VH-VL binders against q8ixk2r445to577. Designs and how they scored, part 73

Target 1, 133 residues: q8ixk2r445to577
Amino acid sequence: FFGMLQNKGLTDYCFDYNPPDENQIVGHQVILYLCHGMGQNQFFEYTSQKEIRYNTHQPEGCIAVEAGMDTLIMHLCEETAPENQKFILQEDGSLFHEQSKKCVQAARKESSDSFVPLLRDCTNSDHQKWFFK

## First folded at step 3 (VH-VL)

Design R3 (framework fv_traxivitug)
Fold by ESMFold2-Fast, scan of step 3:
Structure R3 (fold): chain C 133 residues (1-133), chain A 119 residues (1-119), chain B 107 residues (1-107)
Amino acid sequence: as target 1 above (133 residues)
Amino acid sequence: QVQLVESGGTLVQPGGSLRLSCAASGFTFSSYYMTWVRQAPGKGLEWVANINPEGSETYYVDSVRGRFTISRDNAKNSLFLQMNSLRPEDTAVYFCARSLRYHKGFDPWGQGTLVTVSS
Amino acid sequence: QSVLTQPPSVSVAPGKTARITCGGDNIGSKNVHWYQQKPGQAPILVVYYDSDRPSGIPERFSGSNSGNTATLTISRVEAGDEADYYCQVWDRSSDHVFGGGTKVTVL
């Protein structure tokens, strides 16, 4: 699958990655932003290795969650996906991060009007359901 | 000293052909996307075509697709634009530019070369 | 969005701040680049990736991008800043798209 990764609960919002500097493609948090249908910063690929890949940049970025953290951060992709970069996209639309045993949820960022994907205990909430457009 | 120098612009008849060249120096040419951008007299900038570092992928604005061909010779640090079936509306200064990594922006630009398509 | 909208002209007094807008649907989710072009010269990149500045460009140049509007801000304007300014984005469906340009006049 590839395209814009959209949230079922926050219906107008998609995964978005817009780093402030092309030379600092890694280390920044993935955000949620209004879906625009144009790809670019919202174009992601779900691979057979269970990666969520941001491949509009070189080197290619892969979404990861560091141990003990709840935020999704951009890392460099590796030839063999490490466990912290693996997300299981289930038939019901949930994104399950197996290493942490948590699901990706659309959530409001503290003290702001912005939204971000965060790891949370898995529920049947539409805010934890994702699909490619 | 990163530099791009265009050449080849001239007066050509409608329906004619012309090849533009861009000579690059001061950087690893083979590592960058390269782009042609044009500007009609008194008008704004319009992207024309770009080519990936390896020369295997090319992209064009709709109005020139099938008529223009972008190509490169990495051994000679040169970029080309072959223009066929030229129209009066193709009259413009043509700039070559180095695309920043990921082909998102342009730096540096050449000085430009004027192509006039007129009888 | 298929087009980027810029005001055709902006007038500013020396030492004051000029703001040039670039309007586009959901442009805040895109990477915006800004170019300065003086008569008879090639464009020069002055801001890239919304707010980053190339080496050699004065700190007076800055950018922002959110929602439907990107803005190039030139503080403490000098006579030498008089030029045409263009915004540009990359769009997968249309590739590179330039705004119509804004002529900045320093009076």
Scores: ipSAE 0.000, ipTM 0.508, lowest interface PAE 16.5, mean pLDDT 84

Design R4 (framework fv_traxivitug)
Fold by ESMFold2-Fast, scan of step 3:
Structure R4 (fold): chain C 133 residues (1-133), chain A 120 residues (1-120), chain B 107 residues (1-107)
Amino acid sequence: as target 1 above (133 residues)
Amino acid sequence: QVQLVESGGTLVQPGGSLRLSCAASGFTFSSYYMTWVRQAPGKGLEWVANINPEGSETYYVDSVRGRFTISRDNAKNSLFLQMNSLRPEDTAVYFCARYWKGTPHAFDIWGQGTLVTVSS
Amino acid sequence: QSVLTQPPSVSVAPGKTARITCGGDNIGSKNVHWYQQKPGQAPILVVYYDSDRPSGIPERFSGSNSGNTATLTISRVEAGDEADYYCQVWDRSSDHVFGGGTKVTVL
């Protein structure tokens, strides 16, 4: 399935990918921004390989978390999804990152009151619950 | 090279009509939200209208709603602003701008602007 | 209706730091974008999403946003930084809102 990936606890915030250079979609952090309902940079696809794909531009990007990090970064998709690109979207809405065994949480951005998705210990809070709209 | 070029600005009398054009090049125009932003002489920036990639959804600042119409022709890579019932307070340089990566977040590419003067 | 308040002017000596504030209720929960406009020219995006820079913008441009105040910081100011600077937010109720602008004068 696909759409805007919205947070249950922060009901106005959606996954958003808006890198500085549109010709280079890899290597930048995924953020949370006010849901605008227009798709585009807030449009993601959850695949049977447990990937969260950004496919509005070519080549397709896949969200990943690098070892030892807690931020979600856009990487190139691979034919076989590596472990750092696999997220299990649970029935309760939790988004579990297999390699780190942590959950994606809407969290405060370091230098502001704005929010970003970060890996945190799984706590079942609404800030860790996501759904496609 | 990404470029936006506005045209159509001129002197018009109050109550008159005018159509502005914006020619886009160097990017996939049909994939981007587009906007018009204006600036009255010596004043700040004011957002006027935006349009989605498909041209099916439009939004306007309250002061122009019902008088202005934003539209696009994706086959010709062109954006338009039809202005009706013009008022002296509509006098401004009108900029065509691209939503950065096609979202309503920020405007990363701007045209040079075209001056509209509404005066008798 | 949302209103973003900027000081009308800021003066700074070359090589020093300029700080331009943008005040707004609950602005720290919104993402702020900053534009530079030189006389007779179109605006240029210099900072987006509070603190990120577009490709090609020098690292001496930085931003922060917390509570009711966002700030654009220009370190080691150069003569070429003399311009008007505008903050901007998107709000579901008010759409795109620009601050009134701040003229930065470099001595």
Scores: ipSAE 0.136, ipTM 0.753, lowest interface PAE 5.4, mean pLDDT 88
Fold by OpenDDE, second read of step 4:
Structure R4 (fold): chain C 133 residues (1-133), chain A 120 residues (1-120), chain B 107 residues (1-107)
Amino acid sequence: as target 1 above (133 residues)
Amino acid sequence: QVQLVESGGTLVQPGGSLRLSCAASGFTFSSYYMTWVRQAPGKGLEWVANINPEGSETYYVDSVRGRFTISRDNAKNSLFLQMNSLRPEDTAVYFCARYWKGTPHAFDIWGQGTLVTVSS
Amino acid sequence: QSVLTQPPSVSVAPGKTARITCGGDNIGSKNVHWYQQKPGQAPILVVYYDSDRPSGIPERFSGSNSGNTATLTISRVEAGDEADYYCQVWDRSSDHVFGGGTKVTVL
């Protein structure tokens, strides 16, 4: 699966990654932004290794969750996907992080007009359901 | 700074009319649903009316349907509530609030409210 | 039409935990939001998406929702937590619905 990763509950919001430096793509937080399909900031790939790849740059980035955190941060992809980079996109649309045993939920950021994907306890909320578009 | 500011609340006689305004600033007004919520003195919160971002769809609580009209001017970042045939039971602080067009419809920003008193 | 039922009041000692329930038929399938309102002030969103917390809201505020009951939990209650609390849902047929509110008194 590839393309825009869109949230079902938070209508018209997609995974978005826009590092301040195009040549240094790791270490920043993945956010949610209005789905626009322009550029490369909203293009992601779900791989057979259960990675969510930001593969518009070299080296390729993979979304990871750092220890003790609930945010999604861009790391470098590895030959063998590390445990903190493994996600399961379920049939029901839930995006499950294997290591933390939590689900990715669209949530409000500190800014009242900004949103981010965060790890939360798994529920049946549409805000925890995602699909590629 | 995201802000909503209500105005227009005053004392009116039963059967009278009043127009409330809500001025929005600090956010893309046209991207949000807007709502009026009222609170009678010493009572709880009551939803009154909604309007979609485009202003093409409006919704009302039964008790005000046919008497109240919610509208918006996105060019002026303004929300309105035209209240006609006012009744004493309409006496309340009227809050404007916003919620995102997507689920779950939580009111994350509120105004300070404006008091409407309907009394003879 | 959705009806949300809250207890009219909850008393809690400082440092203890307050639990405010919001009952509704199959409310666990809905998204429940919670608002705090102090006298003379506008409501403040303290919990949304059942359990998510807006920026600036202390971790002492948490929410849960399952079955027919949603619960707002305020741990380590402080005097400043004394307020009215309202649950709220959205329903396609009823639009926005608030609970009756719960007055939390800090003893």
Scores: ipSAE 0.011, ipTM 0.623, lowest interface PAE 10.0, mean pLDDT 91

Design R5 (framework fv_traxivitug)
Fold by OpenDDE, second read of step 12:
Structure R5 (fold): chain C 133 residues (1-133), chain A 120 residues (1-120), chain B 107 residues (1-107)
Amino acid sequence: as target 1 above (133 residues)
Amino acid sequence: QVQLVESGGTLVQPGGSLRLSCAASGFTFSSYYMTWVRQAPGKGLEWVANINPEGSETYYVDSVRGRFTISRDNAKNSLFLQMNSLRPEDTAVYFCARVKYFPRSGFDYWGQGTLVTVSS
Amino acid sequence: QSVLTQPPSVSVAPGKTARITCGGDNIGSKNVHWYQQKPGQAPILVVYYDSDRPSGIPERFSGSNSGNTATLTISRVEAGDEADYYCQVWDRSSDHVFGGGTKVTVL
């Protein structure tokens, strides 16, 4: 699966990554932004290694969860996907992080009008449902 | 349609070993956590073991840890439960079930179960 | 180790409402699932995520969960509803846990 990764509950919002330096793509947080389909910032791939890959730049980035964190951060992809980069995109649209045993939820950033994907306890909420478009 | 069919249940002596199988069909088997649940005759349901989609993570109830091993073969759409050092208290109908959405979802599909009897 | 407590039996007249409770410490913070099991059959999921119903389950089956008690409610009870009912949760320390089960008898 590839393309825009769009949230079901938070209508018209997609995974978005726009690092300040195109030559240094790792270490920043993945956010949610209005789906526009205008390029690399919203293009992701779900791979057979269960990675969510940002492959519009070289070297390729893979979404990871750092220890003790609930945010999605861009890391470099590895030959063998590390445990903190493994996600299960289930048939019902749930995006499950195997290591943390939590689900990716579209959430409002506190005291902000911006939205971010955060790890939360898994529920049946449409804000935890995702699909490629 | 989703189907789960258990097999392998039989009579064994205490200390013996047995391997149960569960054949899955009608869904993308490799995408789901799978579980074993058992029920002693005339008793309630007891969770036994879980396994993640790729088979790299397993979880067990304390009473079977070190004796039972849950595994899967995604190429064959099969779930297994290797039971060693069996005890009379392991006597039960063993169900395989699909976890709808791990970990906070229920088990949405069950097999009809296979009976394991441990007795001298 | 999470412990879920159910009454061993509940009796109800046809057309009336049966309520089956599932007690547990702070169970309201967990997601409770309910299963129906008839003799010689596999369990059937009838309520999940506290109050959601799987496809094919009648609306007569409903669930609630708050505080220390989850409840399965069966309205307009029919003879076919006679069965054992089990509540279940997931806990990080004990994994999946079932209640002891409740036998519902339709009088």
Scores: ipSAE 0.022, ipTM 0.716, lowest interface PAE 3.6, mean pLDDT 92
Fold by ESMFold2-Fast, scan of step 3:
Structure R5 (fold): chain C 133 residues (1-133), chain A 120 residues (1-120), chain B 107 residues (1-107)
Amino acid sequence: as target 1 above (133 residues)
Amino acid sequence: QVQLVESGGTLVQPGGSLRLSCAASGFTFSSYYMTWVRQAPGKGLEWVANINPEGSETYYVDSVRGRFTISRDNAKNSLFLQMNSLRPEDTAVYFCARVKYFPRSGFDYWGQGTLVTVSS
Amino acid sequence: QSVLTQPPSVSVAPGKTARITCGGDNIGSKNVHWYQQKPGQAPILVVYYDSDRPSGIPERFSGSNSGNTATLTISRVEAGDEADYYCQVWDRSSDHVFGGGTKVTVL
């Protein structure tokens, strides 16, 4: 699958990654932003190895969650996908992070107007349901 | 594929200066944080300095702050460590290493190291 | 200032399991990385982010991290596993911190 990864509950928002420099693709948090339909910083690939890849830059980036954290950050893709980079996109649209046993949820950052994807206990909320557009 | 080759290690007098170099190949150098780690003879590993991909942010262990400067030349795929006001306790093998991910990550590839001896 | 405590040595017979601990206050909330270093050689990353393995590292190497103790486990130990092993974390106050190292001797 390719495309913009959009949230069912927060309907106008998509996964977004905007690194400060086009040659630096690692180390920043993945955010949610208004879907613009132009690809680029909102264009992701879901692979058969359960990776969410950001292929706009070289080397390619892969979304990961570090142990004990709930934020999604951009790491470098590896020859063999590590467990912290594996997400199961289920039939109901839930995005399950196998290593933590949690689901990706669209959430408002505390004391901010910004939105971010966070790991939360799995529920049947539309804020935990995602689809490629 | 990934290779890091250090050079510049030699014998220097206390109070002297020395610049180490690390030549990188086999990866997109400008996309990675880079680090210097040292090891005194018969002792353990000690982190020395980090530099971000752009070269705009640097971090140092307290014992070398103000004396050592980490820098990079992305066009030449090279990392440097400028060492000033050297002390006998700076004697060590200095390793160049690539930081695997954003700064709290481990170091996935290392060079073979270059020996710096600070002695009279 | 983080301080990581490792036992100075561990002895293990071939085919048995070696366990190397790394102690630190609330280390379970940090990400622990493990390195193998043989005499005269550069370190090699063997486990990162508590339990992940780099490509090319055999499945005999595994890690865990909980509470105040992280552990590197080497199953079915081979003579070639004899080396010094270091744990390492990032801490905001101290940046990168290494443990003192553990010499694993295969009998």
Scores: ipSAE 0.006, ipTM 0.530, lowest interface PAE 14.2, mean pLDDT 84

Design R6 (framework fv_traxivitug)
Fold by ESMFold2-Fast, scan of step 3:
Structure R6 (fold): chain C 133 residues (1-133), chain A 120 residues (1-120), chain B 107 residues (1-107)
Amino acid sequence: as target 1 above (133 residues)
Amino acid sequence: QVQLVESGGTLVQPGGSLRLSCAASGFTFSSYYMTWVRQAPGKGLEWVANINPEGSETYYVDSVRGRFTISRDNAKNSLFLQMNSLRPEDTAVYFCARTYHRLGKPFDYWGQGTLVTVSS
Amino acid sequence: QSVLTQPPSVSVAPGKTARITCGGDNIGSKNVHWYQQKPGQAPILVVYYDSDRPSGIPERFSGSNSGNTATLTISRVEAGDEADYYCQVWDRSSDHVFGGGTKVTVL
């Protein structure tokens, strides 16, 4: 699959990656933003290695979760995907991070108007259901 | 589990040299930026130096640039800080810490620190 | 060149709320992380990316960041929260910058 990765519960929001420095695309948090359909910052590819790739810039970025953390961060892709970069997109729309045994959930940042994807205990919430458009 | 263990701290004369080591375990060392952060007795935390996963890029706070050298040996899961031309104001507990990336990421795990005292 | 300003100390009664501020020019545009350090121990990460918590940190810890001030809020303070707290950012010119630290005393 590839395209916009949209949330079922937070209906108008998609995965978005807009690094502040175009020459250094690694190390920033993945956010959620209004789906715009213009590609670029919202164009992701789900690979056979269970990676979520951002290939708008070179080198290609892969979404990862740090040990003990719950935020999704952009990292450089590797020839063989490390465990912290593997997400299982399940038939019910759950995006399961196998290493942590948690699910990706759309959430609002405290004291902010911004939304971000975070790892949370898996539930049946529509905020944990994702699909490619 | 993630563990970082510093060693090498001792009493050194002003103008002397010292090499600190940090032994890492419980994670893929070669995937992380590594950092030295110091704390003078009774004072706050001060970032000292960063090194990228490959060991090809290093960054330093101005006060140690040209005197300190950060390096790593990924085959041995070890981080080093070579300290030259030591000054009394370099007296501090030196912590090693890891971060996923230099740009905007937190230091999520820290070692217990090793005390360096620079005094006559 | 960034400088982060924290009050040297904050005193709070048990069960009340402690607020530790971190002042910096346009700090609201940066990602702020907060560390707790108890005497003789290594720092631990308690809040990252302004308001998120690592696994194992109680929900009493929260953060905010806007304009020129970031704030760490500890609600329902317990004796075990007594520690030094440091804010930290990354910027283009200074790399990693820590605030001066705030000693939280629970009395």
Scores: ipSAE 0.005, ipTM 0.535, lowest interface PAE 13.9, mean pLDDT 85

Design R7 (framework fv_traxivitug)
Fold by ESMFold2-Fast, scan of step 3:
Structure R7 (fold): chain C 133 residues (1-133), chain A 121 residues (1-121), chain B 107 residues (1-107)
Amino acid sequence: as target 1 above (133 residues)
Amino acid sequence: QVQLVESGGTLVQPGGSLRLSCAASGFTFSSYYMTWVRQAPGKGLEWVANINPEGSETYYVDSVRGRFTISRDNAKNSLFLQMNSLRPEDTAVYFCARLPKWGYTHYMDVWGQGTLVTVSS
Amino acid sequence: QSVLTQPPSVSVAPGKTARITCGGDNIGSKNVHWYQQKPGQAPILVVYYDSDRPSGIPERFSGSNSGNTATLTISRVEAGDEADYYCQVWDRSSDHVFGGGTKVTVL
């Protein structure tokens, strides 16, 4: 799958990544922003290695979660996907982070009313349901 | 060094036409969305137009739609704004600015120094 | 069309804190960016995505965004911070929208 990764509960919001500059591509948090339909910042690819790839920069970025953390950050992709970069997109729309055994949920950013994807215990919440558009 | 340099601003009569140019250097111009932003003397910033990396998609503020055309020449690292049917209220400093290469919906990170367009009789 | 409201001016003494507000309906659900413009110069990005700072912008600059108000905070104000400040958002109906600007005077 590829395209805009949209949230079912937070209906108009999509995964979005726009780092401050080319020297700071990695280490920044993935955000949720109003879906614009133009690709670019919101264009992601779900790979056979269960990666969520950001292909607009070279080298390509892969979404990861560090051990003990709940935020999704951009890492550099590797030849073989490490466990912290693997997400299982399930038939019900859940995006399951295999290493932590948690699900990606649309949630409020602590410093504002803006939204970010975070790891949370898996539930039936529509805020944990995602689809490519 | 990343740099944008505007040119072409001059005095024009109402109803006239003018083309502005923006020369880009120090980055892969063809990978970035580009924008024009203007500022009337003593007034605030106003977004004018956006263009995608390929030059195939353009977006305009309502007040200039049908009168202004944004375009680019990636081989020459140049951005243009063709202004037709100019009005006194189009008098402003016109800035060329870069949007992040990953999308058009966000912030402007690099700006040129601007070029002054005066529309007066 | 979205409209962003900023106070036209703010006066602050050196070493004190300046707060510049940007009002907009449900602005807390949007990402707000802030620009600094000194007389005769091009704008410079000082805060983006509500609270992040570009490389080279001092830590004295910070931002917040909640409900109907976003705020740019400049702590320990210096004479060199005297400038016009603009907030900006993007939305699908109006693309890039700038606030009217706030002139910060350091007296």
Scores: ipSAE 0.006, ipTM 0.582, lowest interface PAE 12.7, mean pLDDT 85
Fold by OpenDDE, second read of step 12:
Structure R7 (fold): chain C 133 residues (1-133), chain A 121 residues (1-121), chain B 107 residues (1-107)
Amino acid sequence: as target 1 above (133 residues)
Amino acid sequence: QVQLVESGGTLVQPGGSLRLSCAASGFTFSSYYMTWVRQAPGKGLEWVANINPEGSETYYVDSVRGRFTISRDNAKNSLFLQMNSLRPEDTAVYFCARLPKWGYTHYMDVWGQGTLVTVSS
Amino acid sequence: QSVLTQPPSVSVAPGKTARITCGGDNIGSKNVHWYQQKPGQAPILVVYYDSDRPSGIPERFSGSNSGNTATLTISRVEAGDEADYYCQVWDRSSDHVFGGGTKVTVL
């Protein structure tokens, strides 16, 4: 699966990554932004290694969850996907992070009008449902 | 209608073994995580074990690990709890319950009526 | 490891509001679920994900969760609401954890 990763509950919002430097793409937080279909910042790939890859640049970035965190951060992809980069995109649209045993939920950033994907307890909420478009 | 029915609870001696069964109907059993929860007489609820839809992953409360085994037969819409080396403190009503089929589930939305296991000399 | 603390009992007059608390360290960062159990019966889910209500559960049942306390609120209490109520969370290390239960008596 590849393309825009769009949320079901938060209508018209997609995974978005916009690093300050195109040649230094790691270390920043993945956010949610209005789906615009222009590729680049909103183009992701779900791989057979259970990675969510940011494939617009080389070396490739992979979404990871750092210890003790509930945010999604961009790391470099590795030959063998590390445990903190493994996600299960299930048939019902839920995006499950294997290591934390949490689900990715579209949420409002605290004290902001911005939105971000956060790890939360898994529920049947449409804000935890995702699909590639 | 969605239904869970437990069976197999009886009186056993300490050190004995017992196998509980839970028959599911009214839903696609193979799509759901299942769990066992027990309740000692006059006491509260205590989680015992979980199993994933495929039966390849199991989880246990510490006090039963190595003694109890949760398993399932999706073709027969059945959940099982094999209990070995039973102790008096294992005396309880044992409930089977369904966990929501989305993601890694965290609560029980359907319960059986339970089956009583009594461990006594 | 995770401990959920409930009062052992709550008494309420018919038509009044009952509040059942569930205490835990930073429980507000977790999702809390509530079950109702009447004598000789199986538990019934009455609130999940802090404040969501399953279909068939009256709107008199509501939930909240903040800080170190989750609360199940039963408004306009009826005789049929007399039961034991259990809060529950999930933890990565402890899996499913229940509170000790609260007996609600309708006077």
Scores: ipSAE 0.008, ipTM 0.627, lowest interface PAE 9.1, mean pLDDT 91

Design R8 (framework fv_traxivitug)
Fold by ESMFold2-Fast, scan of step 3:
Formats: sequence, structure tokens, C-alpha cells
Structure R8 (fold): chain C 133 residues (1-133), chain A 121 residues (1-121), chain B 107 residues (1-107)
Amino acid sequence: as target 1 above (133 residues)
Amino acid sequence: QVQLVESGGTLVQPGGSLRLSCAASGFTFSSYYMTWVRQAPGKGLEWVANINPEGSETYYVDSVRGRFTISRDNAKNSLFLQMNSLRPEDTAVYFCARHFGRYPKTEFDYWGQGTLVTVSS
Amino acid sequence: QSVLTQPPSVSVAPGKTARITCGGDNIGSKNVHWYQQKPGQAPILVVYYDSDRPSGIPERFSGSNSGNTATLTISRVEAGDEADYYCQVWDRSSDHVFGGGTKVTVL
């Protein structure tokens, strides 16, 4: 699947990655931002290896769970997807992270008015349901 | 420090009109969806109306549609509720509250202390 | 038209766990928010989007939502938790809908 990865509950928000330096893709947190419909920094690919790829850079970036945290960051894609880069997109739209047994949820970033995708206990909430637009 | 302060509540007779105000401070008022929620004496909470950041979109609960008008003045950090054709069942404490950000389908994260409107002869 | 059903009252002993339910058809597919209101005061948001907690709200407050029932759980209850609790959802037919409220008494 390809496109903008939009949240069902937080309806106008999409996965967004806009690194400050186009030559340095790795290490920054993935955010949620108003869906603009132009692709670019909101264009992702869900692969057969259960990866969420950022295709605007070479080598390609892959969304990963930050070690010891519930945040999602950009990492370089590996030949074989490690468990921290695997998200199972379920039939109901949930993104399930097998390693942690948690689901990706649209959530408020600590002490700010911005939104980010975070790992949370799976609750069947629409904020945990995602689709490609 | 986010603060919302309502004013304007008073006793009014059935069929009368009243304008409520809510003064906002401690945040960028023009960036937030705003709402009015009411509570009749001894009863629960009931959503009344909301308005987008720009003031161009408004939504109302069915029982007040056509009688109440929500509006805002971003230059003055103020939210208003114009109430016309008031009925005894409109008697309630009216709270203004802030949505989370620019999105209408959110929770209400900060509330004012309310202003009492009594509609009685 | 969505209707949210809450029990009118719940009694709990200090230090025990209180569970406040919010019933609604297919509520598990909606986002549930919870408010605490003490007598003569404005409501305060205690849980949002089913299970997240605002800054300043104790971790004793938690939420869950599945099927036809959402639940607010207050662990290690304190006297200061006595209040009315309201659930709330957004619904396309009714916009914002509140439950009838549950009065929690700490005995």
C-alpha cells in the first residue's frame, strides 16, 4: 500500500516526516500533521516485510520504535526488517507492534499542542486505526 | 496559565434574550475550536454549540438551533453566545470550554467556572 | 442518536478501586473522554481518547474502551476523588454527547 497514512479518529492528521536536513534522514521523531494531500513528507509505503517506508530518500528510511521508549523514529531500512521496524496492519486498521504487544495511537506530544504516533495498549479506539489515502 | 472566565448570566423572562461572554487568556485563542456546554440545576452536562478558530463554522445541538448564535472576536480573545427566544428549559450554568486545538472532534481540556442563566417569570 | 448510559452512583472504600462504566452501542469504535466535577466547580478532564491522561492527573486514573462499554478506573481511591464523573464521545448524528454522570462516594 502507498499514500498518506491517515488516522481514523484524528481525521485530518497524517503520518509526517520532515527532517531538518534532507541529507540526514535518521534519528528524528515521526510526527502527525494536517494532511495536505501532496504526498512528499507524508508519503509512505507499507511493505510485505511489515515496514512503513519513507520513500523520498536513498537509502530509504523505515519507521522504528525508539529503544526503551514508546516513540516512533526514522531509521535506515535493513536488508531484513528487525522486530522494532515491524508493524502489523490489521484488518480493522490497527497497527500492531509485535515486539511490545502495543498499538500505534495518535497521541498528544508531552507538554505541547502537537500530535505524534506513540505505542499504547491496544484498545480498539479510532485513534489506533489507520488507513492509506 | 490557561483561563476562561464567563459572564452575563442573569434572570430573564421566557421569550427574552441574553448574551453570554467568555474571556480567554494564557493561550493563543485564535488557534482553538471553542465550545459552550450547559448544566441544568442538579442535572448532567449537555453540549450546546462550538465554533472553529476562524469563526466561519458553527454547530449547535438541535434544541437551540435557530435560537442561539455562537460567535468569537479573536482580536479581543472573547467567545460569545447570543441566546434568543429563551425557554424555562434553557435554565442552566453555561460553561465555555476549549477543544484540543483546531479539530472539532476532540475532548475539552480547559473549562471556565460557568455563569448561571435562569429563565423564569 | 447516541445515548451514553452511566450508573447513577458508585460507592467505594478508601484505598480500593472504583470502576465507572459508560455504555453505548459500538462505543469501542468511538473515542471516549472522561471528566471529573466536584460540587460548585467546573469539570476537569481526567482521561481522554479512551486511555490517555492529561498532565497533572494522577496515574491512579486510567481508562479502557471495547465493544459496548468504556470504563474509567480509579485505583487506590482517596477522599478527594469524590465527585461526579461524565463520559463523552463525538457522534456524527449528535456531535458531542455526554453520559448522565456517575456520583462516586468514598466511604
Scores: ipSAE 0.005, ipTM 0.604, lowest interface PAE 11.7, mean pLDDT 86

